# Designs tried in a protein design chat: VHH binders against Dermatopontin (DPT). Part 5

Target 1, 183 residues: Dermatopontin (DPT), of Sus scrofa (Pig) (p45846)
Amino acid sequence: QYGDYGYPYQQYHDYSDDGWVNLNRQGFSYQCPHGQVVVAVRSIFNKKEGSDRQWNYACMPTPQSLGEPSECWWEEINRAGMEWYQTCSNNGLVAGFQSRYFESVLDREWQFYCCRYSKRCPYSCWMTTEYPGHYGEEMDMISYNYDYYMRGATTTFSAVERDRQWKFIMCRMTDYDCEFANV

## First folded at step 1 (VHH)

Design q09 (framework vhh_7qbe_3)
Fold by ESMFold2-Fast, scan of step 1:
Structure q09 (fold): chain B 183 residues (1-183), chain A 123 residues (1-123)
Amino acid sequence: as target 1 above (183 residues)
Amino acid sequence: QLQLVESGGGLVQAGGSLRLSCTASGRTYAMGWFRQGPGKEREFVASISRSGGSTYYADSVKGRFTISRDNAKNTLYLQMNSLKSEDTAVYYCAAEYGLGSYWYTSPEDYDYWGKGTRVTVSS
């Protein structure tokens, strides 16, 4: 069940030597290696070319107590130019990102790549501080706390700034079977 | 108004090493080093991201020079090893405003500049 499920997205691009997954306005698709989840999101705003960011992601293996992911999938597209809030369905954790630049809005469409872990449920969720703190600033969200996993984000697009602010949704996962995972 | 002050220039023999520093009067984002040799235009040497995690080098200095930064001290460094006579130049510290990309190599991409520090490599 791993890889390329959900919305068909045909723009896959090579990473830069410095770990950036995209060039300015380039579409990309990034997936963590099997059994890993996103633990860091880094981004810089290209002020000279405007309207777009380059993205860098870091992945880490999930603890053995969570086991192997039982399935992975691409979530629904979040439209360019809009404010949105999305978490992985079915108690999933974020294990990748897919994005296309939309020229007419000067913004990106986004999709999460999500993986679920059998009968493990999110709890004690919180949202990070805003990234960037101000539009145009570098984003550097790193989670070294192995107790919390990224489940999604909320983000706001500013047409004036032509940039996005992000808050990531972080949750702990149960170490026991939970009834919610069976609903 | 942001101020950049370079130091560490001097006279060194070919094959030697020198470390340049640049101290900023406030917080900086992406930063770079440029140089201008006798009879040449100002050219790119190296750049570094805000965090220091990403660097970019001109082909002429790759493997010999190392750019680094200490954000707690608002200081940028350029470690120059295996110096050649063609490295003789005035070295300038430059900073981008508003978190521009560290892979920009044009002088026009940088908003703030120091006055330069002279490096002379003798035979």
Scores: ipSAE 0.000, ipTM 0.134, lowest interface PAE 15.2, mean pLDDT 81

Design q10 (framework vhh_7qbe_3)
Fold by ESMFold2-Fast, scan of step 1:
Structure q10 (fold): chain B 183 residues (1-183), chain A 122 residues (1-122)
Amino acid sequence: as target 1 above (183 residues)
Amino acid sequence: QLQLVESGGGLVQAGGSLRLSCTASGRTYAMGWFRQGPGKEREFVASISRSGGSTYYADSVKGRFTISRDNAKNTLYLQMNSLKSEDTAVYYCAADTYFGSSWYESSAYDYWGKGTRVTVSS
């Protein structure tokens, strides 16, 4: 086991001593290995020395029917302190997260790392319930249904709670060629 | 530890072109150019992602300036065309060694060069 690349199952990367991608108020950049997408998001809220969250992600390979991703990119920045709604451009799927903490607003900015699959389109999209259920709680979102992929999220920031709630946008992907360029 | 060295500044006539370079002593994530004109605050000019796949420009330079990078050489470039007197400024190279979010904000960059002066005469 020299590396995580090539595992057919969930992959987990530790960037801190406690297994979290980030420490309190630390910026981070997390990318799934090529050909994999985010299938789990876990986070805990810390109030010690200023409120923030630590994050963990898990990735899984996309099915062979989807093929290789044709390109990947960092999506537009979603500003700290703002409510936002964003899906990956060009029918893309979420394959990573990038975030920086801003003490001036006591919140994080966010970017998705997105990958697209040639001639494959999202359909049958739905939104999860809010994570966490209440501000300050642990969140653990697992894409249990392997037929659905994360395309993006909507999130609200509470300056009073100094925390965010998230709803994830989940879609199926076609297994046939679609009119890929039209939306 | 990390150092950024700008070059290519000078005196040019309005309507002319100039290419700025910035060499980093090590690997960087996102990089950008900022400028500060006489009696003005430092303002955003252009930024580029680690891969070079995404670029962003201030409205005042869009269509005239092109940002690019060569990661093998740890070098950032700014091709400036159709220069105007309003482009007169000290141009600063900036690097994010971490992830490269908030490309429009000077506070998002961890490392800065000493600047290279560009003077555009009419």
Scores: ipSAE 0.000, ipTM 0.131, lowest interface PAE 15.7, mean pLDDT 81

Design q11 (framework vhh_7qbe_3)
Fold by ESMFold2-Fast, scan of step 1:
Structure q11 (fold): chain B 183 residues (1-183), chain A 122 residues (1-122)
Amino acid sequence: as target 1 above (183 residues)
Amino acid sequence: QLQLVESGGGLVQAGGSLRLSCTASGRTYAMGWFRQGPGKEREFVASISRSGGSTYYADSVKGRFTISRDNAKNTLYLQMNSLKSEDTAVYYCAAGQLYSGYYYTEDEYDYWGKGTRVTVSS
């Protein structure tokens, strides 16, 4: 947990009594404070009233060695009902999420909020295990390795389960100038 | 039961500035500003997410208007700079049930204020 490293643990607390950023089937938009990236994704599946997830995020500052983010943007929409794989363009890191629910497919569309760091490139990338472990379960993805940052995810939708499983794409970032790894 | 009250409208000279406020009687989620000029349909101006982290603007106001909010005061703001005669309209505050300010259409907002009039003269 990043709290153990002397950084304040920051979560969205304004949106519900339990700290969730959304209510069932409610659209939401979450951005980390400037200079911070997503380090935790927590979600609970609401099976009782129409099958959807509530989401919670935590952010932490990036090291000063990366410098200030040079630009941030909303990445392309990933359509509801579809399986997808997306990383932030231009070597970006995930600093937020935006989503809305679609009754027609019983699923959500998704967008990443991405920030890039000039002359800094991702390397030593790996993919997490599936979150949740089984459809319908609570998920709690916390980056226990401070040196790795989320660049994106791959996710699968089950129309039968009306739920998604996620694998997050985690990478280190160079602290020296790089020119040939601009993805 | 949620009520929205706009204020800050008035007469201003072209090139001038105005700040509109919208105070909500309770907790709000995504909010937006719409306007209706003389003889025109109501149009989107700007929207903001619950957190204030995402903002969206109509192309006609980008770079001139800034939307912001103070959740502790249940208040939405629209800072209008470099006003043009085309900005003359009744400005409406709107609140939705969504956390995202991504939706630009009137039907995505459940609560509306009565409007505040802005007149930009030459």
Scores: ipSAE 0.000, ipTM 0.127, lowest interface PAE 17.1, mean pLDDT 81

Design q12 (framework vhh_7qbe_3)
Fold by ESMFold2-Fast, scan of step 1:
Structure q12 (fold): chain B 183 residues (1-183), chain A 122 residues (1-122)
Amino acid sequence: as target 1 above (183 residues)
Amino acid sequence: QLQLVESGGGLVQAGGSLRLSCTASGRTYAMGWFRQGPGKEREFVASISRSGGSTYYADSVKGRFTISRDNAKNTLYLQMNSLKSEDTAVYYCAAVPFGYSLTWDEGDYDYWGKGTRVTVSS
């Protein structure tokens, strides 16, 4: 045993109401329960040995007017070190995230877990402001408007800061039958 | 220069409680408490994010200590309950520079107070 002192890696404990899905530089795969979508993204930046972020997500059930998700899938990989813009294909909503850290670029690759709702289409889409407001700061993006769902994001990587800023793409979903996205 | 001033230290009996405060002379981001006991190295105790929404605790204090902050007052707090003789130390308030978030790594903290002494009697 390690006595009253403890081992260094056992001296540190991260606490939040939802819990962090990853440790520094750890890969992760997170999916909302079936019928739920991501409504909050929280992250802290830890500038320790290569710099990385820990992530925390909150999910909520979609309203009965959308029905059950008809199909869910992992979207295409967005490579580490690159700026990118991606929305879920086929009018999908974001219901999870997968990420792996790459030492060669000191950044993460990303994938969205997307779910589609038959004959429901996104409309009145907008982009949030940048999260975090400054590189290295914690971020706490919560959807305050129950009418909007996350469909994707655009993000920029700074090799100097070793961090990312994100803008989330938020859309309403029709409660009537449609075949195509309004965007 | 950013200045941090700790207060609230003193003598307390084992099983007792004490609250430490740290006032900052200006805007702060993530902040933490560290301590150094007699004949020991300085160690991490707890840290809190800028918003106060996230915290880290050392395993030795988890469930007994609570870190909190009042950003309107530029003040950080450490509520210490169920104190043990092993908690006897000089407690230091520390702050990370602009652009840094929550951390437990001493090397990320650029600003330090001079410390306040806590003595827990047998």
Scores: ipSAE 0.000, ipTM 0.163, lowest interface PAE 13.4, mean pLDDT 82

Design q13 (framework vhh_7qbe_3)
Fold by ESMFold2-Fast, scan of step 1:
Structure q13 (fold): chain B 183 residues (1-183), chain A 121 residues (1-121)
Amino acid sequence: as target 1 above (183 residues)
Amino acid sequence: QLQLVESGGGLVQAGGSLRLSCTASGSTYAMGWFRQGPGKEREFVASITWSGGSTYYADSVKGRFTISRDNAKNTLYLQMNSLKSEDTAVYYCAAHRGSYYYTRAEEYDYWGKGTRVTVSS
């Protein structure tokens, strides 16, 4: 069952608890503490301050049975103004976000910070509903009580609304060695 | 290829101040400072995100050092105040094209050759 991996459920300090990582149109780079992954994405849309979003992230330690990440890296840039779909390469999990605002298109470019766990593979993947439900609304995606991890997202940009909607890609991770993952 | 050049090192008396600069040959995302003292391994000092909106400091320098950047000049700064003899080291500028795990040297792709800071006391 969900949570049967012996997950640590201790309250954590994530540096940005209730704080925004950016002001409108401000670039930012956010990384979870070592050994933690993103479990919540919160955002508010601010039309008055240049039609952009402020972002807030929460992180939580991965289950002790999963171990520490063997490697972490920044994925390739996803261009501003475009719709895109990206998951962390090498069976990785999302552990951070980096973004710059581009006034020429009134949108952001994005990069995932990804971490992989040796011989652990994603399975039982699914996609969330749209966040926000409607352009311009606050979004609050929380996965605290799930043993599903964010592997990536697909997102669409509306030039008319000057906003994005996101669907997050969520997967479980095996508790056994994945011998065929590197074929 | 991206090149980083540090400047501003020198001899300073304990309790004094010094400002280090690092100029990059091109645009960078995350940047940081590391140092290596006599007989010690290289250690983290401070890092800053591209926007300057987030900064991270080693406990040994919190409240005394301030990291900042000027993206228009491709320049990183480290303002060092209330210097102590244990701050004596070669200071290295580091940059990453994408980002960093602030305290991990292996997350930085580009490095300067260092500038020496000697604190007398």
Scores: ipSAE 0.000, ipTM 0.117, lowest interface PAE 17.3, mean pLDDT 79

Design q14 (framework vhh_7qbe_3)
Fold by ESMFold2-Fast, scan of step 1:
Structure q14 (fold): chain B 183 residues (1-183), chain A 122 residues (1-122)
Amino acid sequence: as target 1 above (183 residues)
Amino acid sequence: QLQLVESGGGLVQAGGSLRLSCTASGSTYAMGWFRQGPGKEREFVASITWSGGSTYYADSVKGRFTISRDNAKNTLYLQMNSLKSEDTAVYYCAAKIGFYSRSYTDEDYDYWGKGTRVTVSS
């Protein structure tokens, strides 16, 4: 049901194609259930229907050691037509996505929904390979390592292809107090 | 294993200009310049995001130094203008495998070059 090919068995919540959050060129706002973070990003490209992507997300509860998120917020807008790089501010983890399509540039603006965990800091961060491998292809990014959480992404827009390639920023979170008050 | 090689250091007169380069053996993400003057601790100079879209500077160099990058060449640059004797230091190129939109501490960087010497005469 997970629909992936070549992945080893993953012990996380199932997802399906029925879970698309948007139709072609439709704006959407998606948040994980409280206490959960994004662990998978799936997308298909709709070339025949005016060139846009449908998106699907999977969420998992954060481990007990992180506790409840102390605050959540929408991060700054990343403008349509632009290449960008963004991580959640204040040591946050990605718990959702918001996007609107813009006809003028044939691309989407993006915002992360970010949640922070009191006194927990990201460390040992790394970046995934590009998704999709080539413009116009389907993508299926699943967190292989449950010790790593998505903090953000970097993405490149192609006006010729009318599509984006993404690299996701993955980090571990400390299990000890690491926050320092600013004066 | 990623390697960073700095070049462009040398002797320059106060008020002069110098351009430093740093070539990486592979793809890098957040990158920055740090320096260490005689008898001083290593301090932040400038950093640049992966895309080159955001730059950050120490107050002491703001308006005088410009950081830039060419990702196709895996090369980082630091254009230093209006140099002062206080700018005399070994300049280190640093790269982060993880990401920070703004990074000021040397402990935030995973890879370091061996440094290039810049001497500004009185």
Scores: ipSAE 0.000, ipTM 0.109, lowest interface PAE 16.8, mean pLDDT 79

Design x01 (framework vhh_7xy4_2)
Fold by ESMFold2-Fast, scan of step 1:
Structure x01 (fold): chain B 183 residues (1-183), chain A 124 residues (1-124)
Amino acid sequence: as target 1 above (183 residues)
Amino acid sequence: QLQLVESGGGLVQPGGSLRLSCAASGFTFSSYAMAWVRQPHGKGLEYIATISGSGGSTYYSDSVKGRFTISRDNAKNTLYLQMNSLKPEDTAMYYCAKDRYYDSSGYYHPFDYKGQGTQVTVSS
């Protein structure tokens, strides 16, 4: 199962019977269709075959008021075995995920696929509760508000549990052009 | 064939409480997030609350936070919405829905299915 990863499948949406974008320990690259952002993240844990997760994503078109994405890019790698906190650069919104499994640490590296909407800025940001509630459980995160968009996440890896917990960072976007000050 | 049957609506005074129920069939209930949405007469749909398949995570619209509680009983394939401190603005037809998922063509849909709904009227 390749998802949107690799030539010639780089633009193909992979339609699994189960909806999962990856098999256990399989690398994947998933991008929302153009003009859409991630609104749901679902995952199951497969302890018996190497302590890894299968992932599924849902995407939704952004409102017409945001216009077309002006630029999309892959963010820097967040390394396997480490806790991290990352939001999309340049006021971007999360529109995909890329991940590879590393047997040396029994964990995944992660990258966000991010898209920017002109000079629109995130504001009124908040963080979800932890997913899953306990290591090894299924997770099922869904955006509940049409006005909030995922900008990133923070996540912790437990070497004992061989699993991750996630908190997602959700923000509104301005309806006017804003200036991003480099500080 | 996905079937959802809502119940528990009625007429209630401002400040009152109601408990809505939704009986689900035709899919593996515990594997999917569920939602409550409402539609005031002559207006568009509004998401009210969602709950994950396991019941471990819940989300609420700003208009109902602190007043409504979504819950589920996976053994009974039933979704609930406990509504407290009801306001006239909560008057609407309430629908149970299998929450947002994308179809086999890769397009995201707001709802898989919703039933006939249950009417909630908050008035003196």
Scores: ipSAE 0.000, ipTM 0.147, lowest interface PAE 16.8, mean pLDDT 78

Design x02 (framework vhh_7xy4_2)
Fold by ESMFold2-Fast, scan of step 1:
Structure x02 (fold): chain B 183 residues (1-183), chain A 125 residues (1-125)
Amino acid sequence: as target 1 above (183 residues)
Amino acid sequence: QLQLVESGGGLVQPGGSLRLSCAASGFTFSSYAMAWVRQPHGKGLEYIATISGSGGSTYYSDSVKGRFTISRDNAKNTLYLQMNSLKPEDTAMYYCARGTYRIWSSGTTYYFDYKGQGTQVTVSS
């Protein structure tokens, strides 16, 4: 309301701000710019065109204390029609999403784009409430705290509702050298 | 009734120190990143520092890095700015600000959705 101020002090543009990453039943691949991680997930349910969701994501730079990401990769596929739980391997943070729709099960497969930070480990992990609160609703998950990074999610598919609910797994990252997470 | 109230400003000599405080109320303080911004007389707002909700991560503008320290006490809903080695160019009205994002309207970006009344800092010999 007081105008836009950068964080730390520079305005970063996400050119997907008002557009959806995908159309109904369209496959997509979304990747944050280098050095950025996902801080928000928005989705609407499209009942009229066969019950699928459109998605949008917001990304922001990680703190200077975390340093540059050492490596980034696409994580293992989570199959359509299934309940799943996945966090990024190797202490990674979520920096993107890839998805394809499968008419045979009326659901999407999913992949995380993950980035790791050398000798930085996740800790103090917690799980959000379910998004959306009820099947078929719009969802907006936004991280305002700046302490926690998305490491993954757990999600359930309802064949009856033809929709998914998500809980996101959020963790802090150490600013000191560590070899392995306790999670 | 979200409110941010700054205090601790004043007149100091170059090389001196000041500690600013900001009392927050009307929201869950620990759920938000907080920032200090300043405005010199007749100039625009300038970003100074940001601290994450837990206090675990801090960010500084290049103009104050190594001289200023941002901190918070979540039990007291209070944000602090310790200012050392003050220079005449640090003279400004200092504001406490609540960090957030503007999303889905004109481009995803960081922004401050609320700032307090301000406290004046004057560095003069």
Scores: ipSAE 0.121, ipTM 0.488, lowest interface PAE 4.9, mean pLDDT 84

Design x03 (framework vhh_7xy4_2)
Fold by ESMFold2-Fast, scan of step 1:
Structure x03 (fold): chain B 183 residues (1-183), chain A 125 residues (1-125)
Amino acid sequence: as target 1 above (183 residues)
Amino acid sequence: QLQLVESGGGLVQPGGSLRLSCAASGFTFSSYAMAWVRQPHGKGLEYIATISGSGGSTYYSDSVKGRFTISRDNAKNTLYLQMNSLKPEDTAMYYCAKEVRYYGSGSYYKPFDYKGQGTQVTVSS
């Protein structure tokens, strides 16, 4: 259950901050503009202000060859305090993130905003290295291989460090009609 | 005044190694992600490696994974690229690039806005 429904994608003033979408321990909901997908995930860990992370995202338009997204939705919740692995259902691509902090476990729950493209299927999927390399460090996942799109992530929580490490799942999308993809 | 100066390129045989350096000045180096970008003659830019401001997170293009290693020395304001098992396909001008800082719009991402003069890497027998 999310109590932070309606939290704006811009959490800070445009004119005088670093573009972080949330304050420490603050819930947020971020969506790329229509027709765009997440191409960068940035985060800093704030030990002194609440042992939580601030997040920033960047989006880019998908190629004309994919067409318009046919539908978008919020994926199932990944609960705080747990390690998890999730890709967007229905061959979807990640176009946003929603998160709420839980004091009881000192961690966040997570939800992807996913968009799918009719008759386009993921293939040649791979996982990034771990972000951050060590708990408590800044992280910058930036997709410089413009042939690949984020479909999801796997992540591990450390109660001792009060932090997460992430691996992002990156896939190509077909340029031909596919009816029988692994969905 | 922001400045990036690349060095370490040269002519090398296939299978050889080179270490590129980028000396940065005019900004707080440790606060910005850095990248190595290459451009073969007559072709577009290819992003090959990135590193976070702290050095804790890295990304590599598929063409260089397992062969190239990006690193940084924040005390010396220097970015490095260790290039091993070089191939003729690695022949390009190599550029050091500084991240574009996002300030709350988030709607479009141009990953790197500034790059240095470059250093030429040529791999041939």
Scores: ipSAE 0.000, ipTM 0.162, lowest interface PAE 16.3, mean pLDDT 79

Design x04 (framework vhh_7xy4_2)
Fold by ESMFold2-Fast, scan of step 1:
Formats: C-alpha cells, sequence, structure tokens
Structure x04 (fold): chain B 183 residues (1-183), chain A 124 residues (1-124)
C-alpha cells in the first residue's frame, strides 16, 4: 500500500503538492507512458526563490494506425542560457522532457525524450505562437488537433527577464509506410 | 452518479456583472480540468474558459479574455465564472463541463459531461 494514487506525499522523486513535475530550481525527468506522446505543456513562473518555472505535461496514446514506437531515446542536450532549435532525430515524436537548472546563468538545460514510429514520416509541419505571450506569464499549450504531434521546439532566453519563450514544432505523420531518403 | 449543477444566471444590464457557480458531485473533482461553455439561442456551443485540476492554469477564448475569470474551490467541489463588463452578445445558456482526458487533444466536444445549464440574459 505504498504510493496509492489517492494518498498525499506519494513516494515518487519529482512529487509536487500542486501536481507540477518539479519544484523551483529542481531538476526533473518526465516520460510519457509507453505508446504515448506529449500533447500539452503547462508552466508557471516563480519569482520567489530565484526566477524559474514549474512544469507539467499531458500525454495521449498514439492512434493504432501509427502502431507502437520501435525505439525511444534521450536527444542531445540544449545548453542553458542559449537560444536553440531542435526536432527529434530519425522522424521521432516528443514523449518527454528532462531539465536541470543552472544558477550561473539563471536558466535551464533541456533534453527531449523522443520515440520513433517505424516507416512513418512527418509532413505538413507548422510552428505555434510564442508561449508564454510575454515573459513571466503562465503558459498552457494544448495540441488542438489529434492529427498533429510535437516533434520539437525553438526557444529564446532573456537574461533580463530570466525567462524563456517557446514555439513548438507540430507535424502530421503519414498513415502509410514511407521510405527514408538520404539528404 | 456524476452531477454538475449550475447556478447564478439571470437578467443583467449591459456593463453589469454576474458570478456563476457549478456544484460538482459523484467524482474526484480535483482530478479533472473543468470548463465553461455557452450556447446562444439557435447557435452552436462556444468554448469560454478552462481551468486545470489544481487551479494553476487557465485558458480563455478571445471573446471573453480580460472580462471573465474562471476559478475553483476544490475543498467545496465548486467551479466559478466571474463575468464582468457583460455585453448583449454574452446572452446564452452557460454550461459547466467536465473535461475528459481527451481535452489535451484540444477538442471541446471531448467534454464527457455537461450540467443542465444556467441562463444569462444581458438586456437593457
Amino acid sequence: as target 1 above (183 residues)
Amino acid sequence: QLQLVESGGGLVQPGGSLRLSCAASGFTFSSYAMAWVRQPHGKGLEYIATISGSGGSTYYSDSVKGRFTISRDNAKNTLYLQMNSLKPEDTAMYYCARVSYDFWSGYYTQFDYKGQGTQVTVSS
């Protein structure tokens, strides 16, 4: 009877009383259950104990037509204090996030957890608007289409605001087998 | 058995305010995101606002942003909608809705339950 879902103070490492994955300045690692991908990203900005964000994610099963992921991996680290653009390699979809806070730059490093769906290819990709709309605001990005999957993000860091704005990269996946082309 | 019971609707003058309440029972209220949706007479359902289970995150439609505030009291199993600067075009039946897990796919039709509604009429 350890860690019952209805019991407060569950034994999980990244427990938050408010349902957030992390506390202020806490490192975290979040993975969707197998066969699920990230469909929502929520975050609040906390100024109280050194500017940082708390994060929460929602996951949904991929359609049966897409099949099960053939493999999953942690993508390369994106450095704290830097602007960056990254999509999952090998036509992968985002199924998690890992992050550490660095006091030296007052920012986080980031990694995507990515899963590949064999012989399915991304197409009709687009980029969301900025989340949050202004630095320091709460953000709630929800995928408003079952047919679009998160493949990555681009993000900008402001040393003055000590915060990040994000644009998420969303793509459809083919409903038929596609062949990988060497570029 | 799951129940959502809305109250607080009524007749109000343009520029006025109303506070809607929704009493929830039959499920673990704090475990679900909740929403307000409305239906003007003879028109389709319009999404208004959503609040996360913890109350930490809120989202609003452009038509009400800056005028309406969604909130919840998990200790009382109650959802609220504070409506300020009301306009004639806000006249509608207002429904409290429980968000299914499918809300994260972005479809308001993924609400798995709605209450009976409360009528809001904005008229001089």
Scores: ipSAE 0.000, ipTM 0.109, lowest interface PAE 13.4, mean pLDDT 79

